# VHH binders against Mucin-19 (Muc19), part 6

Target 1, 175 residues: Mucin-19 (Muc19), of Mus musculus (Mouse) (q6pze0r851to1025)
Amino acid sequence: STCHVYGEGHFRTFDGESYSFDGLCQYTFLEDYCGQENGTFRILIESVPCCENGLTCSRKVIVTFQDQNIILQDGKVTAVQTAESTDCRERSANLYSIHTVGLYLIVKLLNGIILIWDKYTKVSVILDPSWQNKVCGLCGNNNGDLKDDFTTRHSSVAAGALEFANSWKTSQECS

## First folded at step 4 (VHH)

Design e69 (from e00 with S105Y; framework vhh_7b18_3)
Fold by ESMFold2-Fast, scan of step 4:
Structure e69 (fold): chain B 175 residues (1-175), chain A 120 residues (1-120)
Amino acid sequence: as target 1 above (175 residues)
Amino acid sequence: QVQLVETGGGLVQPGGSLRLSCAASGFTFSTYDMGWARQVPGKGLEWVSYITSGGSTKYQDSVKGRFTISRDNAKSTVYLQMNSLKPEDTAVYYCARGEYLWDSYGFDYWGQGTQVTVSS
């Protein structure tokens, strides 16, 4: 299944729900924590304004997987270790791969998640079928039911997109 | 260069079936949405179905339950299985490559088309 965001916050969830939300904070795009401590990854997004009128020029993407942070920003990829251990380069080579195809930057994670970034505003995530009903965030819960795609961080079903998206802010200190 | 080659069109009687195939080359097939559109005599070009890179499908109301779109990434091919064909389905069918087809009718490359005629 595929989720994506582009432009001024146009979202399409894994289960096919479409909505618009143009917040300027950092948001959880996709994760498997879902209110638990036993998660294995997070994908965070942040809109980057391009001019004084506030139009979105690009999106910054942060992937936290195992002991690594992979940052997609300004058309580049930067990978940073969150833990120091013997043979860090070998660990990195086994956990993900990065491909550049035309305008697209593709990050494949060992856990069956594919992230596609056009180096501007478009971000897409493709999930292996094993992730059905195991994820949450702005991409929805991937459970095959549109009725509960607006599941908030607090496990309630939001009445609208604004309530839903705001529940996925990573910091309350942002507006 | 990008190429899309349709096959499988032909003449069938009402209630019959046809399977259209579209062989793609010149790009990384698995990363693109693919779709089918048709040019009906006396009408404009109309979208029929699409399948996203992730496998999600959508259909025009007039073909729901009768047509099935699918893809084989290993063969770089997209298919349209057409069942319970009606005279109104008579058209030239075009294979197309697209992006963000869920949110827009965004096709950027088209095939040459294959004729489907449903009569008698």
Scores: ipSAE 0.000, ipTM 0.089, lowest interface PAE 19.0, mean pLDDT 75

Design e70 (from e00 with S105P; framework vhh_7b18_3)
Fold by ESMFold2-Fast, scan of step 4:
Order: sequence, then C-alpha cells, then structure tokens
Structure e70 (fold): chain B 175 residues (1-175), chain A 120 residues (1-120)
Amino acid sequence: as target 1 above (175 residues)
Amino acid sequence: QVQLVETGGGLVQPGGSLRLSCAASGFTFSTYDMGWARQVPGKGLEWVSYITSGGSTKYQDSVKGRFTISRDNAKSTVYLQMNSLKPEDTAVYYCARGEYLWDSPGFDYWGQGTQVTVSS
C-alpha cells in the first residue's frame, strides 16, 4: 500500500482515492494516534515555496518515532532526540536507516514504514500490511475502502477534500 | 467515459497565434492536472505544457515564453494560447489528463488530437 503527494498538493491515498489540496500550513500526512494518546509515530508535511510566484519547490517532512525527530529539509536529513535519554544507544542505533538511491532519499523505520523523498516535492509512504486499518491523516485510513478515505481528525467523513485536509492541520492558528 | 475533445487547430503563418481548447467530460475536472503534448514529424511525442489542479503551470523550454496554458473549471476546459509560432511548432497537439510522475508529467487519457501547421 502506497500513499504519495507531489507538486502543488496532488495526493493519492493508500486506498486509491485521488484529490488536490495546496495548503500552506503543516499537516499530518500519516500517524497512528487517530484520536488516541497511545500512538507510536507521526509524519508531518509542509510545502516550501520558491521565488517564482510561491509555487511549491519542495516539501519539508518531519517524522516523530521513538523519541526521535527525523527532519527532511533542503535536500538533507537531520535527526534530533526529543526526550531526555541517558545511555540508550543500542535502541537509537537500529530505529531507522537512511539510503540514497539515485535522486531519492529513503528512510526505513523499524516498524515497517518506508518513507521516500525525491528531495523536492514528492513524498511517498509504503506501509507493511500489518498497518491495515491502524492509521489516519491525509493518506487516508488504509482499510481497503475508498468510501471513508476522507475521515477527518474528528472521526467524521468529510464531504470534500478541502474540509478533509483542513481537519489535519497541526495548528488551528495557521490559515 | 472519460472524453477529451480538442478544437482550434489550423494553418497559420510564422509569427502568428492560435488558441487551442480542450473540452473534458466523464470525470471531476477540477481535481485533475491537465496538459498538452505534441507529435512533431520525426521527433515522436513530447509534452509541451502542464497545469495542476491548483493552477500552477510548467512548460518545456522550447515553448517557454511563447505558449500559455490555462483552465476554466466551470466549463471543464483547458486552453493553450500559442504565440510567435515557428515552423518547428507544426505538429498534432493532444490534450491529456495528467498526473505528475517521479521526473516528468505523466498522462493517463488522451484526446484525438488537433493539427497545427505553421507554414508560409
């Protein structure tokens, strides 16, 4: 199952629904919190404008997993520990791996999630089958049914893409 | 179900202008990218211009500054305004429904094509 976004906000969900949304804020691309506080990861995205009329020239991606923030920005990866941890190096060493294949940067998380970034606008996520019906966000809920891919943060089904996508903003103060 | 119908082709002298129109039906036009590609004799098929569902545009270097793509979602129509036409622009022009692939525009449905001839 693959989900991606590219260009000026062209999305294709895990269940195959396509839609467009060119929002300027930070949005939850994918997470497993889904209204629960016991989630294990978040993938956030935001569009980075270029000097030609504000066209999207790249996307910043933030992955939060196991007390790590992995930031994909400006063609490079930065990893920062989010929690105070004293001597937990064995855990950190194997949480994820980063590979460069041609023009793509690939982040493989130990939990069966693969993130692919072209260092510009295209972001793709591949999920292990064990993630069926356990995720939410702009990528949909990965339940094999197109009818409820527009499930909002509030667990309702949106009538359209704008309502759906705006429900996944990480901050209500952003327009 | 998906149908794309091009109009506006014809004969024009070098330096002239033409406006191509493509009427789309059978899908939710406003949610899809659209583009134009041309079949130039001897060169094969090449994409010319691309417009996203959000209205952002991209052009091949050979037409940049001379061609303008636009869309009217209320009419389910995409347009290609061609200015300063050259004999090298002689081709069959195809309207296409698009999706951006890893390194270039990709297209999944094509119109029948409309002939543009630039000749003195």
Scores: ipSAE 0.000, ipTM 0.113, lowest interface PAE 16.6, mean pLDDT 75

Design e71 (from e00 with G106A; framework vhh_7b18_3)
Fold by ESMFold2-Fast, scan of step 4:
Structure e71 (fold): chain B 175 residues (1-175), chain A 120 residues (1-120)
Amino acid sequence: as target 1 above (175 residues)
Amino acid sequence: QVQLVETGGGLVQPGGSLRLSCAASGFTFSTYDMGWARQVPGKGLEWVSYITSGGSTKYQDSVKGRFTISRDNAKSTVYLQMNSLKPEDTAVYYCARGEYLWDSSAFDYWGQGTQVTVSS
């Protein structure tokens, strides 16, 4: 299954639904928390404007996995360990790998998630089949049913893209 | 059926400019990466430039600073603006489609090509 966002907020979900949303805050692109505290990862996105007209010039991507924040910004990757220290993190030091293929920067997570970034506005995520019906966010729920692709953070089905996408805004200050 | 149609080729003098256009049909243009490659007489295919669906661009060193690739998703068209043309730029130019994850030189559909001749 593949999901992507590009340009001025053009999305295609894992189940093949297309929609547009050009928000200026931080949003949950993909996670496995889905209203629970027992999740293992989050992928967050932010649009970065480049001109006075506010057009999206690039996207910043933040991956939170195993007490690490992997930040994709300005064509580069920065990995920052969280303040929370665990013995498991020390034993599992190689939680991801980074590759450059043509124009793309690829982050492969140990849990079977592949993140692809063109270093500008296009962000794609590929899930292995083990993630079917276990994820949520702007990418949809990956359950093979288009009818519920607009599932909000609160497990309701939104009537439109704006309501759906706004439900995935993070608690980061955005005004 | 996927179709890519190049236009804008022709004869131009050294130092001149040409703009190539490639009209795409048969697929959702905005979701695909697009590129230009050329076949110089006596040589194999050489990629020239690549633009992702997200707007990221890359150029072959020999054309960097002289050529500009761009796209108009509303018109399903990709462009190659060629400035300061040199006789060594003489080639058949091909428009090509690619998907994410593909190397900048790995394309799955090609146009028929348009001839560019740089000669006095």
Scores: ipSAE 0.012, ipTM 0.417, lowest interface PAE 8.7, mean pLDDT 79

Design e72 (from e00 with G106Y; framework vhh_7b18_3)
Fold by ESMFold2-Fast, scan of step 4:
Structure e72 (fold): chain B 175 residues (1-175), chain A 120 residues (1-120)
Amino acid sequence: as target 1 above (175 residues)
Amino acid sequence: QVQLVETGGGLVQPGGSLRLSCAASGFTFSTYDMGWARQVPGKGLEWVSYITSGGSTKYQDSVKGRFTISRDNAKSTVYLQMNSLKPEDTAVYYCARGEYLWDSSYFDYWGQGTQVTVSS
């Protein structure tokens, strides 16, 4: 299943719900923590304005997976360790691969998640079927039921897109 | 049902311009990638340009700098502005819809086509 965001905050969730939300903070696009400590990944997004009027010019994407932070910004990819690394020789599995294909940049994670960025405003994520009912965030919960797509950070169902999206801010102090 | 209707084709002299329009209906236009392909007599179908739902554009090398693809989500329409037309641009032009066009020319719906003839 696939989830997209593009332009001025136009979203389509895994279960097919469409909504609009144009926030300036950092938001959880997709994660498997869902109120628990036992999660394995997070995908965060931020809109990047190109003009004083706040028009979204691109999106910054941050992927946290294992001890890696993968940052997609300004048409580029930067990968950094989340912990202090010693280069004494760790048996590092290739936790992800990155491909530039046509107008897209593609990040494939070992856990079966594929992230696609057009190096502009469009960000898409494709999930392996094993992730059904295991994720949350702005992409919805991938449970096959459109009714529950507005599930908030606190496991309630929001009445509208604004309440839903604001629940997924990574810092509640950002407005 | 999904429908794509092309207009704007016609006869033009070399060096002239034409603007093709494709009116879409039966789906949420703004969420889909859109493109143009053409079929030259005696040749196969070839991709010309596409525009993603996020606004990124890409062009076939032979039309780059001469053609511009754009979209108007309020009108559910995709456009192809063709400038500095050459006789080799003579073809039937098709509008196409795609949801996911990374490293693929995958289109799931096509229009009926509109004829463009570049001739003196």
Scores: ipSAE 0.000, ipTM 0.228, lowest interface PAE 13.1, mean pLDDT 77

Design e75 (from e00 with F107Y; framework vhh_7b18_3)
Fold by ESMFold2-Fast, scan of step 4:
Structure e75 (fold): chain B 175 residues (1-175), chain A 120 residues (1-120)
Amino acid sequence: as target 1 above (175 residues)
Amino acid sequence: QVQLVETGGGLVQPGGSLRLSCAASGFTFSTYDMGWARQVPGKGLEWVSYITSGGSTKYQDSVKGRFTISRDNAKSTVYLQMNSLKPEDTAVYYCARGEYLWDSSGYDYWGQGTQVTVSS
């Protein structure tokens, strides 16, 4: 199953719901925390305007996985270790791989998540079937049921896209 | 090198108060969100509170109204004032530096922890 966003906030969730939301803040695109204390990954998005009218010309994507931050911005991928390693022996395995296919930049995470970026506004995520009903965020919950795709950060079902998307802001001071 | 050093833990009676401090070094403190989490006996690590670089605060439901997080950027220190302590607050308390501070995730550096015991 695939979720994507493109242009001025055109979203399609894993379960097939389509909606529009053009926010100015950072939002959780996909995560497995879902109100729990400790998840394993988070994918965040930000719209980067190119015009004074607020039109989105690019998206910045931040992937937090293990002790890595993988940042997609300005047509480039940068990986940064966020946690200070106290035991450096075990993480010799490659946690992710980066590929270019045509104009697309593809990041494959060891946990079965594939992220595709056109280096501009389009961001897509493909999940391994093992992630069914284990995720949340702007991409929905990947449970095969369209009726609960607007599940907010507070575990309620929103009546509309604006309430739903605003619940996934990472900072309450941004609006 | 990033360091976070917690102090202020100890033994208190139910209804008592403690103030935890976390001294940070090795980074520009004022630009980072900071938080506290605790390891409760028999449970996993649970988030307690955070404060953004701009000063906005959030609290776990079980501590709302009793705990107050604050920061002093000039001293590179974050504080947790704990009032009306309950036996269930007994835990090792950890200071954390983070990004993406909606809940307990996104913290990238942790302190060594300080023990808080609430018992009569």
Scores: ipSAE 0.000, ipTM 0.094, lowest interface PAE 19.2, mean pLDDT 75

Design e93 (from d06 with L101I; framework vhh_7sr4_2)
Fold by ESMFold2-Fast, scan of step 4:
Structure e93 (fold): chain B 175 residues (1-175), chain A 120 residues (1-120)
Amino acid sequence: as target 1 above (175 residues)
Amino acid sequence: EVKLVESGGGLVQPGGSLRLSCAASGFTFSTYDMGWYRQTPGKQRDLVAYITSGGSTKYGDSVKGRFTISRDNTKNTVYLQMNSLKPEDTAVYYCARGEYIWDSSGFDYWGQGTQVTVSS
């Protein structure tokens, strides 16, 4: 299953829904918390503007997995220990791998998630089939059913893309 | 099953108008981008117009100012209003469901097409 976003907020969910949303805030692209405390990862996205008209030049991606934040920004990958981590420098070699293939930067997580970034606006996530119906966020819930891909943070089904996407803002202080 | 059915094509004189309709079924219409493409025999399909799920529109340079794309999510229908038709607008017009809004190769379902002929 693949989900992606590119350009001015063009999204395609795992179950095949397409929508457009030009949010300026940080949003949950994909996670497995889904309102509970027993999650294992989060992928957050944020549009990076290049001019006053709000055009998107690139996307910043933050992956929180185990004890680390993996930050994709300015064509680079930076791994940072989270505030709750113990010394994970000896364990980080086992948590993910990074590859460059052509123009793409690929991050493979040991939990079966593959993140692909073109270093600009396009972000894609490929899930192992074991993740079916275990995820939520702007990518949808990966349950093989288009009817409930607009599942909000509050576990309701949104009538439209704006309501759906706004429910996945990481901060309600943002516009 | 995803199904797209075009209607409204026909023969019209230069300067005339037609409205094409595309009835969609088998998917959540309101969440998908929709577009209209056209093809003349012996040429590639080219983008006429498209509309995002959020309502943003874009037009091919040859039709800008003459054609208007719109959608009605309550009827699962996308429309193409064609005004000031010219002989060079003669083509088969296809309705398409979009995955990649800016690239015709990314559209994943197409209708069977409806013929538009502009001729005296």
Scores: ipSAE 0.000, ipTM 0.109, lowest interface PAE 15.7, mean pLDDT 74

